VH-VL binders against q86l99r1233to1411. Designs and how they scored, part 21

Target 1, 179 residues: q86l99r1233to1411
Amino acid sequence: SNKESLPFRRDVIEKVINHLRENSLDTEGIFRLSGNMESVRGIVKSFAHGEPNLSFEVHNISNALKHYLRSLDPPLIPYEFFLMLLDARKNEDAETIRNIFWKIPSDNRVVLTLLVDLMVKISENSNVNKMNSKNLSIVFGPTILKPRTPTLDRMALMTETQLQCGIIQTFIEDFHYIF
Short names: E, the ipSAE of ESMFold2; O, the ipSAE of OpenDDE; V2, 0.75 times the mean of E and O plus 0.25 times the DockQ between their complexes.

## First folded at step 7 (VH-VL; framework fv_adalimumab_6cr1)

Design f5 (at its last look DockQ between E and O 0.03; V2 from the best seeds 0.00; counts 0 for: pae E 7.6 > 2, placed apart)
Fold by OpenDDE, look of step 7:
Structure f5 (fold): chain C 179 residues (1-179), chain A 119 residues (1-119), chain B 107 residues (1-107)
Amino acid sequence: as target 1 above (179 residues)
Amino acid sequence: EVQLVESGGGLVQPGRSLRLSCAASGFTFSDYAMHWVRQAPGKGLEWVSAISWNEGYIDYADSVEGRFTISRDNAKNSLYLQMNSLRAEDTAVYYCAKAEWYDTWFDPWGQGTLVTVSS
Amino acid sequence: DIQMTQSPSSLSASVGDRVTITCRASQGISDYLAWYQQKPGKAPKLLIYDASTLQSGVPSRFSGSGSGTDFTLTISSLQPEDVATYYCQKYDSAPYTFGQGTKVEIK
């Protein structure tokens, strides 16, 4: 690795997700609006230490979760699944996406399931929080699904981004089928 | 107040060695990654080296790999850069900079120390 | 390695003018981009990180936008104290490459 990454801590992520499930479903712009940088930094630090500090308002916690997930290497969805998922999305093949999901390592799969479940719950309350499946997919697509090698071509990158988001959107909208 | 103070710069001949130091204060030094960034006179910024809080991660720019060694002493709140086999193109102001271990933007920067490599 | 290219290399504008600086990455770097201000004889100062997040203490006339490969730093109303060289920097992964800089001057 050519950069330091935060350790993958399933237990921490689960606690954070559970907290957000209980406290953020009616929060406008959850995962979209920024928090206080210093608070977010402190919370991320707590994640790294294995004990999440959840004594902050939900925007700070949600942003901390985003930064934490983004920092993972490998990503929450490991690199080996990236191209397969994108290809499946291109073909609008939900069955293949489902099959790929269930090949993901167990801990990652569990966390991903919890995370998408949270997104589903948030999206169901989008009339209040203004975060529908599309908005959430835009936030989390590049965060948890990344290529090992950066895309070279700008047009290809645009397509890639759309597919990343599309996959997450599929996860949300077809949650019961995939997970 | 967060402060970073570089020292150890000076005039040195090509092929010689120089050791830079950076004294940190005003923050928990061991919580942050530290970096060296340099700037040749009248030129842009160039990342040189990185070291994580516990030295578990160390990295170098290709231009200095094999010649420079970054290290730190958390007990002394100090960052170091051992520069060996110095070249004329190493002439620059050398900044130490603080960064998060997960996201590498630099804040704050020291005021820098000038290293001049000339025969 | 990913190349970072800024444009323009230099510009001169009047006080109160809207100034736009662009930074282009040769490959996608998501939002892992920071902007710095460096005044003559001084160390760089962080302005923006994560492409669009304004650093604390930075005037609101500064803003950043973009993702992927194309990024923009905007000064909504140029002030005399904004005379400096501005740099973008990627931090998606090492190396943490800077743009070549954009020198901003007042007419």
Scores: ipSAE 0.368, ipTM 0.821, lowest interface PAE 1.6, mean pLDDT 94
Fold by ESMFold2, look of step 7:
Structure f5 (fold): chain C 179 residues (1-179), chain A 119 residues (1-119), chain B 107 residues (1-107)
Amino acid sequence: as target 1 above (179 residues)
Amino acid sequence: EVQLVESGGGLVQPGRSLRLSCAASGFTFSDYAMHWVRQAPGKGLEWVSAISWNEGYIDYADSVEGRFTISRDNAKNSLYLQMNSLRAEDTAVYYCAKAEWYDTWFDPWGQGTLVTVSS
Amino acid sequence: DIQMTQSPSSLSASVGDRVTITCRASQGISDYLAWYQQKPGKAPKLLIYDASTLQSGVPSRFSGSGSGTDFTLTISSLQPEDVATYYCQKYDSAPYTFGQGTKVEIK
């Protein structure tokens, strides 16, 4: 397995998201279906070097973005926001989630806004692409929102994962209120 | 070669617990959803449970809901099924199966491990 | 829940015969349907997914058709190695239910 963390490159992520916005809204199973493993690996490497190579079939690009975001340390949503967001989701408190979002550092907020806007656009076309807000939240919940110290308790981990997904689902469904 | 190997089956009394494991190799385990499917002797296939790659989706057949718990350890390339309050009707060969996503077809399957629940 | 009913439960045919197995869903499942082959003592093997897409390495004598509620697996020319039990499975949503199986034998 690849255990190295990757650097946060705002310009790279923006370029990849814009590419997907132009090319993926009609693609069935986008972010859900696999790409070619060797292609995805090479594309992720190009992201980390700051030179994104987007001359690939769209599933390879979406998988590469997913894996790149998984490899960020700290994650796209910094560790310090993890517990407060989970608590707000547990209480189904969208107003508190919005207030916490606006405390996130500016560079991270810009990328989050672009990423969640992409997810909103995909979910609005879910009759074609088969990716609704729940599906997208499963892709991105634990991918971009992680604890600094993961629990070893399997039941607690399952609960945390459900809340992580719930926060992303709230971002998508309440986008215009939060962002 | 993609390989799934189940273990942990055996003879157990009704009301007791058993934990099944599925060891994965030959693919990036953390990218894929996993399922458990069972087959009682001489009977057909019955879907048991699903778990997404990141544990964000977990689901169970009605027959096992509340008694069985699916989990995974992506660092160990392992899938688990904790089976509590076992009943005679849980007697089956238990297969683990790989899926592209939690709601896709299954390919490949493991060889299965036999669980026998009897006094 | 959506029930999956296969027909027939068993059949016996000669080598070279065209064999047709049907699977009916109690409600529409679009094309989210797979077919599996299982030989005695072995795990199931994927043949067809998304109702009609042949899995890599599966002989071209196997084909699938249908959408909605009515699905068919066809073996155009039965071979001795095709003796097995065949299952359909829906995966439009949970539960990911299998049909009861169709046992195919050579007479």
Scores: ipSAE 0.484, ipTM 0.837, lowest interface PAE 3.0, mean pLDDT 92
ESMFold2 (binder alone), look of step 7: mean pLDDT 93; pTM 0.948
ESMFold2, look of step 12: ipSAE 0.028; ipTM 0.664
ESMFold2 (binder alone), look of step 12: mean pLDDT 95; pTM 0.959
OpenDDE, look of step 12: ipSAE 0.347; ipTM 0.816

Design f6 (at its last look DockQ between E and O 0.21; V2 from the best seeds 0.00; counts 0 for: pae E 11.8 > 2, placed apart)
Fold by OpenDDE, look of step 7:
Structure f6 (fold): chain C 179 residues (1-179), chain A 119 residues (1-119), chain B 107 residues (1-107)
Amino acid sequence: as target 1 above (179 residues)
Amino acid sequence: EVQLVESGGGLVQPGRSLRLSCAASGFTFSDYAMHWVRQAPGKGLEWVSAISWNEGYIDYADSVEGRFTISRDNAKNSLYLQMNSLRAEDTAVYYCAKAEYYDTWFDPWGQGTLVTVSS
Amino acid sequence: DIQMTQSPSSLSASVGDRVTITCRASQGINDYLAWYQQKPGKAPKLLIYDASRLQSGVPSRFSGSGSGTDFTLTISSLQPEDVATYYCQKYDSAPYTFGQGTKVEIK
C-alpha cells in the first residue's frame, strides 16, 4: 500500500518502548495479535504528532508502534544497510552484522538497540507471552528492514523475507554481542 | 466456522511431482502459521513442513528437505506443498493445520488428501 | 533431534476406567507439548496444549500434566467415544515431532 511516510521521532519511540517494557512483558501475543484498528490508527497519529497516546491497552500500543515503524521512510534500518545485512546473514556472519550495526546512524542505532532490547525481554518470557525470538523476528523483520526497491520475483521475495527475519532473530539471540 | 480443505492428492509414479493445496476459510488466514502433517497408511503422524504467516520462517522435516516446498498465498487464503522427486515412502494422507503462533500446537486440521506414490 | 516416546503403544480398558498415557521427550521441552485424539478415518483433534491446558470443547475428563521431559494424558473416566489413537507432540521448535501414538480400546 502506498501509505504516506511518517516522520522519525526518536523521543516518541523511546517513550513507547519504555511503556511496553513496563506493561507488556507478560502479554500473550504482544506485537503479534491485532488490536482495534481504529484505535491503532489514532495512536499512530499521536506518534507522528510527537505526543504519544499511551492510554490504550498494550496490544493497541504495540500494533501502533509496529505500524508506525513500518511507515518510516527510510526504514529504521536505512536502505544502504539492507543488502549488506542480508549478505552477512546468508553467510551466518554475526561479526559482520555487528560491524554493520555500528555503522548505522546514531539515532537509528539507539532506537534499534532499545527495540531489540525490548524484544529480548519479551522473548525471555515467551513461556507466558508466546512471543519467542522467532515470532518476534517474523513480526519485525520486514517492518524495520526493507529494500529500497521491492523484489518482484516470488521466490526471491521469500528468500529475502526469511533473511530479514533471520537478521532480527540474530539481533535478539546475539544481543549482547552485537549491541 | 474455521475450515481447512486439502486438495491435489492422487496416484503418482515415483520421481514425479505433485502439488497440494489447502483452502482456508472462516478466519484471517494471513494471521496464522500453517503446517503440513502426513500419515502413512496405518502409521503415526509425521510433521512435514511449517510456514509463518508472512513466509519469513520456514521449516522442513529432514525426510522431505530439498524435495518439498511449502508456500502460501494469503490473498487466496491458500497453503501449498510442492512435492518433487516423490518416493514410495511419501505415500500418506496429507493434512494442513493451523497454528496460532510459530512454535505452537495445531488446531484445527483439515480432513486430509491422499497421496499414493506407486509404480 | 528430540525423540518423543509414548507409553503404552496400546491399551484396553473398561468404560469408566481411569486411563493414563505417558509421553517422554529425550530432552527438555518445557511445556511445549500437545495431545491429539484421532479416531479412525478422521483428522486429529487437539485435546491439550501447553502440557496441561484443555482445549475448548474438550470434555473435562481429559487432562494433561507434566513439564520438561515427562508428560501425562489422563482420561478420568473412559467413555466409548474415547476409542481412538492419541498422540503427543512437541512444539518447542522444529521438528514438531509426534509420539508414535497410543491406541485406546474398550474391553
Scores: ipSAE 0.859, ipTM 0.935, lowest interface PAE 0.6, mean pLDDT 96
Fold by ESMFold2, look of step 7:
Structure f6 (fold): chain C 179 residues (1-179), chain A 119 residues (1-119), chain B 107 residues (1-107)
Amino acid sequence: as target 1 above (179 residues)
Amino acid sequence: EVQLVESGGGLVQPGRSLRLSCAASGFTFSDYAMHWVRQAPGKGLEWVSAISWNEGYIDYADSVEGRFTISRDNAKNSLYLQMNSLRAEDTAVYYCAKAEYYDTWFDPWGQGTLVTVSS
Amino acid sequence: DIQMTQSPSSLSASVGDRVTITCRASQGINDYLAWYQQKPGKAPKLLIYDASRLQSGVPSRFSGSGSGTDFTLTISSLQPEDVATYYCQKYDSAPYTFGQGTKVEIK
């Protein structure tokens, strides 16, 4: 719905990711643990208005980023790339995934690169923060990669979710090859 | 305050169906995963089913798969459990529970609704 | 499927005693384990998550430890209000299985 959709603001997302990169790599359960819901709502509002308020504990900021990205329509990875990426993942074809990534519009590519680089840094410190590549892929797969027309078939939706997570996991684990 | 309120429990004969509801308030329901957990009288907790925030992940305990269906209506802040082909061993208090993501701990829980399956 | 085994199944202790409950997973689950307290007639309440993290509002006499397959809930000084059944739960992946429970009573 239009009430749940938020505008894409590359500059805001970059500032938030940079803040998390500086402040969250040692934080246990980052992107997994909840924040204070009223704080998170306020922070998301500040993102949508183009004036990010980052004067909060890092869990509130990570949750706000997660919810902001979830509310984008179109999603961070535009709809037209959904089926191509899922098919490439199904075939375990990282080269094709790389080729598709480079066809994504440049603003989206920049944000996606920064976001996945953050996930790489978090996963490299998973002994401390407890967030490995699989954990992060579960958080971000359905958040940033969505079909234009949601399926009504429960089994198809489950399969799509597994592939969505797999694509993000591939982005994290093969970062330097793909990006 | 965060609240979860289950309803729809009752007495039902084996082979029949019931639908449970869980009404959520005090949080953005569409941001969170939800679970059903049951507890037979005098027994321990048994996980029943999970559904992610966007309905993209749904899973069931083996004991209920094929008979129970979890669903949610994010516009109504409601979680559901359709229970078909009920058996005596399905007799339990059914709790709904909130999770940050579908593979996290549960907090809070509702107070539960009793389902009794007997002739 | 990964089995979760709690021990003991029940215990009785005096006020002020140190109480230890163990939970064993049949396969490694990292630290994806929670502990819940359930008082008679009430819904379960989260005590500990991610094996060792104390939930806000839970008294500091509760603590959790362990990783992999072996986990422990400790009550450093048992209080009358701690009479309850305690459950561990894994959540590394489905199924999100609970242990069988440990009933704690006051002598």
Scores: ipSAE 0.000, ipTM 0.545, lowest interface PAE 11.8, mean pLDDT 89
ESMFold2 (binder alone), look of step 7: mean pLDDT 95; pTM 0.966

## First folded at step 8 (VH-VL; framework fv_adalimumab_6cr1)

Design g1 (at its last look DockQ between E and O 0.04; V2 from the best seeds 0.00; counts 0 for: pae E 14.7 > 2, placed apart)
Fold by OpenDDE, look of step 8:
Structure g1 (fold): chain C 179 residues (1-179), chain A 119 residues (1-119), chain B 107 residues (1-107)
Amino acid sequence: as target 1 above (179 residues)
Amino acid sequence: EVQLVESGGGLVQPGRSLRLSCAASGFTFRDYAMHWVRQAPGKGLEWVSAISWNEGYIDYADSVEGRFTISRDNAKNSLYLQMNSLRAEDTAVYYCAKARYYDTWFDPWGQGTLVTVSS
Amino acid sequence: DIQMTQSPSSLSASVGDRVTITCRASQGISDYLAWYQQKPGKAPKLLIYDASTLQSGVPSRFSGSGSGTDFTLTISSLQPEDVATYYCQKYDSAPYTFGQGTKVEIK
C-alpha cells in the first residue's frame, strides 16, 4: 500500500504496549481481529502527534499499533537485516538470529524487545485469547519485517511470508535467549 | 449464512493429478484459517492440510506431504488443494473447513467432494 | 505424533440413556480438543470445543469434560436424532488428528 510513512515514535509505542500489556492479555484475537476502521485511523493519527489516544476498546488500540508499525519506513526491523534473518531462519539458526538482533539500532531493539515481550505474555494466555506464538507470528511477521523491494512472484512471496512469520515465532519462543 | 462449497472431485487413475476448490461465502474469508479434511468410504476423518489467512503457515499430514499443495486466493474467497501423484488410498470425500485461528477447532464444514482414485 | 484413541468404537443404547464416549491422547494436549457429530451422508458438525465449551445451537444434553490426556463426551439423555458417529480431534498443533470415531445407535 502507498500509505504515507509515519515517524518512528519510541515513546508512543512504549505507552501503547504498556497499555496493551495491562488490558489485552485475556482478549480473544488480540492483534488479529479487526477493530473499527474509523477509530483505528484516529488512534494512529494520535500516534503521529505524540499523544496516543488510549480511551478506545483494546481491539482498536491493538489494530492501531499494528497499522502504525506496518506503515513505518523503514520497518521496525530495518531493511538491511531482512535477508540475513530470512537466511538464518532457513538454516534454523537461532544463534545467528540472536546475533543479527543485537546489530539492530538501539531504539529499534528496545521497541522490538517490548513488542515481543508483549507477544510472549499474550501467548502464555493463549488458552483464553487464542493467540499463541504461531498466531501472533502470522500477524507480525509481515508487519515489522519487510523487504525493501516487494516480491512479485507468488511462490516466492509465500516462502517469504512463511520465513517472516517463522522469525517472529522464534523471537517469541526463544525470547530469553535472543533478547 | 456461512457457506463452503467444495468442487473438483472425480474419478482419476493412480499417478494423476487433481485440483480441488472450495468456494467460501457469508463471511470475511481473509480473516480465517482454512483446512482440508478427508474421509475414505466407511472410514473416519483424516486431517489433510491447513493454511493461515495470509499463507504464513502451512501444514500437511505426513500421508500427503510432498504430493499435495494447499493454497488460497483471498480475493476470490477460494481455497485450493492441488493433489499430485494420487494413490488409491487418497480416495475419499474431501471437506474444506473454516477455523478462526490456526490451532483452533473447525466450524463450519463444507459438504465435501468425492475423489476416487482407481485404475 | 500424538495418538488419539476413542472408546468404545461403537455402542447401542436406548432412548433416554446416558451415553459416555471417551477420547485419550497419547500426550498432553491441554484443553485443545473438539467433538464432532457426523450423521450418515453429512458433513461433520461441531459439538464441543476447548474440551467443555458447548457450541452455540447444540442441545444442552451434550457436554464435554477433561483436560490433558483424558476427555469425555456425554449425552445425558440419548435421543433418536443423536444417531451418528462422533469424533474427537486435537488442535493443539498440527497434525490435527481425529479419533477413530464412535458409532452411536439406538436399540
Scores: ipSAE 0.879, ipTM 0.942, lowest interface PAE 0.6, mean pLDDT 96
Fold by ESMFold2, look of step 8:
Structure g1 (fold): chain C 179 residues (1-179), chain A 119 residues (1-119), chain B 107 residues (1-107)
Amino acid sequence: as target 1 above (179 residues)
Amino acid sequence: EVQLVESGGGLVQPGRSLRLSCAASGFTFRDYAMHWVRQAPGKGLEWVSAISWNEGYIDYADSVEGRFTISRDNAKNSLYLQMNSLRAEDTAVYYCAKARYYDTWFDPWGQGTLVTVSS
Amino acid sequence: DIQMTQSPSSLSASVGDRVTITCRASQGISDYLAWYQQKPGKAPKLLIYDASTLQSGVPSRFSGSGSGTDFTLTISSLQPEDVATYYCQKYDSAPYTFGQGTKVEIK
């Protein structure tokens, strides 16, 4: 669908992540199941205005966060880190992934750390919520890490998508080492 | 209570070396970035060096790069600064400082150890 | 690298006066700015982080404001125990540079 650039608001994202940390760890299909799209659209607008409205069922909040992050330009992981992270993942080089993470600007690092910590907490309870590290990586890979220009080759795009998911999976599974 | 205690300061001649230590207690040391900050007599604060919790990020001020080495021993809850090729302008009180998890304001600071470089 | 410039370099004020100290970054640093107080012979103490958030245990007469390049520390009513040098510090990315300091004295 058509995406619009939204303002980056660290304080809003922190509040939303904290809300989800307290309310979503036992929720089946969190970040995977859809919410009510009219509600989600309204919640995303409240995030963009700096006044997050969290008085909704948790699936609407998680979907709003996902859509808000997808709408950031530049993305949560800035464009200049895209190719170097993908190359590090190709080489299965978690040390280089860690080094790259620490070069990301502080604002983005704060939000990324909180987001991945939430994903770790969710994945630790996957026997209840049904969301393991692989499931979460599929949701968040293309959401927070993307190229500046579209990849035109179909096989390259599939490889790129697998690597994006792999980076997020590495973040979750090696959280203590990287973060 | 979080505590940081620096040691190893003293009087040394130019061109010589010193090793500073910082003993940490009251928090999970291995989870936090640590810094050295110095203050020459009668002067302001100067950031010297940073080391991340896992040593994946190490950085230095231009004035000390190539001469100073920051390190840590997470098993001993200790931060170190190896200072080689010391110069008169390195004369300062050296503070150990704890960063928050992923932000880098400093709380708390140690009480400092004085390094004097003169002949 | 981003330069941090404080003003004034020193000031003298009476007990009860409102004191304002400014800090300017040569490039935008969002709200990644802290303020520290250093009393003579002591280590610095954190007062304010994220430009305007008061550290726990710090008296409410201290406040911070600003974003981007221009930041202010305010002491609403100067007390004798506030005699100190005050430093701003950026932490948007390395290097984690301090301003040159502002010495505050009682007239």
Scores: ipSAE 0.006, ipTM 0.505, lowest interface PAE 14.7, mean pLDDT 88
ESMFold2 (binder alone), look of step 8: mean pLDDT 95; pTM 0.964

Design g2 (at its last look DockQ between E and O 0.03; V2 from the best seeds 0.00; counts 0 for: pae E 16.8 > 2, placed apart)
Fold by ESMFold2, look of step 8:
Structure g2 (fold): chain C 179 residues (1-179), chain A 119 residues (1-119), chain B 107 residues (1-107)
Amino acid sequence: as target 1 above (179 residues)
Amino acid sequence: EVQLVESGGGLVQPGRSLRLSCAASGFTFSNYAMHWVRQAPGKGLEWVSAISWNEGYIDYADSVEGRFTISRDNAKNSLYLQMNSLRAEDTAVYYCAKAKYYDTWFDPWGQGTLVTVSS
Amino acid sequence: DIQMTQSPSSLSASVGDRVTITCRASQGISDYLAWYQQKPGKAPKLLIYDASTLQSGVPSRFSGSGSGTDFTLTISSLQPEDVATYYCQKYDSAPYTFGQGTKVEIK
């Protein structure tokens, strides 16, 4: 069988995000509700091969994007930015968060901008889709921002998770300042 | 330094309306969520309403929902609370409070403005 | 909605005493809890956020602990300037409910 690491493919991610922008803003529980796991795995394989197959129900596509982003190594926000961002969030320093964002490699910045813009659009329609900025931050915090080695201490993991979610909330709520 | 200054309080009859303002300075107002919190005489603190930087998130306490409207004007660095159909139980000092980023603890607070609702 | 209950409603202690104030949430709120100090005629001032993190400029005699439903504010050595009413507040989601307050007095 063909087993490989999932590569970062900016062109694929852009296509998937654009598809979701067109098809998901009215979808209840988008990014929160599960999809069919067999379909999701097949879609993720198509992402890795550079030809995304988007002929699926929208929850399968959103779950495939989540799975794909979780599987990136390095993650969408590269490991060297993890502690810097958490520290800037803890110090309540939005200017530093913005400065760190602009140091992230350009392909990653473009994808982040598209992803967070999608989250802004979804949250603006939360009366319909039931996904506000807090809900989205819980989904995407640990998905795109994670430490190089897993955190084992329960208290440290709880603090880490809160800060990860807080950074994504900052991205959504301060979108026009940061991006 | 960060400064929040409330105004627009006063004596008003039940059933009438009043508009509170909060003038902000010393920070980039358009980046931050803002809140109203009130304190009835001799009583504790009660959260009233929140508004995000872009108005994409607005929320109210049950006690004021449908009667009060929070708004902001980012060009004027100003937060507002339109209070309609005022009741005696709305009598309180009203504080403007800045959220830190998207975390909802409040720092700093304004000095407060007194609203008295009585016939 | 999650209710916040503070205990005691008031307490009296001597300068130098350790003072403990408790806040209980009716449901789990993780560590999304802040503590405020309010002196008469003044706006509240943030002391502690995320249950245990001191706000900058707050004296180290203040500390917070707890998670889930049970939280504690401790003043390790009460000073005359610490006479105030103290409030906890949850912020896991709206509503951003405050406890009823605890008045701290000097004997």
Scores: ipSAE 0.005, ipTM 0.454, lowest interface PAE 16.8, mean pLDDT 87
Fold by OpenDDE, look of step 8:
Structure g2 (fold): chain C 179 residues (1-179), chain A 119 residues (1-119), chain B 107 residues (1-107)
Amino acid sequence: as target 1 above (179 residues)
Amino acid sequence: EVQLVESGGGLVQPGRSLRLSCAASGFTFSNYAMHWVRQAPGKGLEWVSAISWNEGYIDYADSVEGRFTISRDNAKNSLYLQMNSLRAEDTAVYYCAKAKYYDTWFDPWGQGTLVTVSS
Amino acid sequence: DIQMTQSPSSLSASVGDRVTITCRASQGISDYLAWYQQKPGKAPKLLIYDASTLQSGVPSRFSGSGSGTDFTLTISSLQPEDVATYYCQKYDSAPYTFGQGTKVEIK
């Protein structure tokens, strides 16, 4: 809902990502397991004020970041790139995905790069934290890459979701090529 | 206690459709991937389909691809398997199984529901 | 696709015997392997996951070992209640293929 959207704060996101990079790599189910909802809401509010509250347990912080990103309008990956990326994914075209990525606005690219870098690091430790590239992609696909208009057909939506996740998976697995 | 209860099995003719359901209880259903596994009479176990907690990942065995559709309703703690264009070789006990997070081992399993495809 | 092959397909042993079942993957699957026990007319039950981790509530006479392509399930002292078919399964990625099963009986 547009009413729940928060402003894009690059500085805040970077701080949160840095915190998670330092404190979450060995956390089982990071970004997947739920935190305390009240704590999560409080942390998200702190994002809006420009100073993230990072004193909470890492699941609460990671969930706050996830919820914050999900609430962005436009999303972290702007709407105009949605269909192009999905089409590229359908064709398993990493080169096109790369080209599209570099057309994304600068601030968004920076944040996206940091975020995916974090995912890469998490995935490299998946034997401990149980969050491989696919698992992380499932979490972040619909979170940061979404259409301007929601799909109404359930089957189409499911396919769309899979492609969203696939794009993020490509970002993680082909990080050095894309970014 | 974690429980999975399958339903919807029965006798159907080839070419017909059937919808299986799995009712989950005793755990946060929306946190886990779910799978269908089947076992033909007197045969081994065969993985059929998987669906992640948010439907971001869905996959099928080659033997059922294009004919079966897996889905879930997290609000109802339910897993489904729509089976179309049924064949004799689809005759099996169909099990619902819980996987940790996304794609791990299966635990627990339901008791299964029998699907018999015969003319 | 990765093939999962169990050996033997069936075995008969005496109570108290050491029983070993092997599972081989045609390609490396790290430790993403589970073992299940299925008794007649019942659903499968998880015994071992991550190749060697004993599931809670499973008797300690069961153990798993291996990594990569070769895996083993061992029953250190076979009991009457262990009569069942045992299956290995990979879960490194889809498809989540099972071995063909090993039927264990008591002499």
Scores: ipSAE 0.093, ipTM 0.727, lowest interface PAE 2.3, mean pLDDT 93
ESMFold2 (binder alone), look of step 8: mean pLDDT 95; pTM 0.963

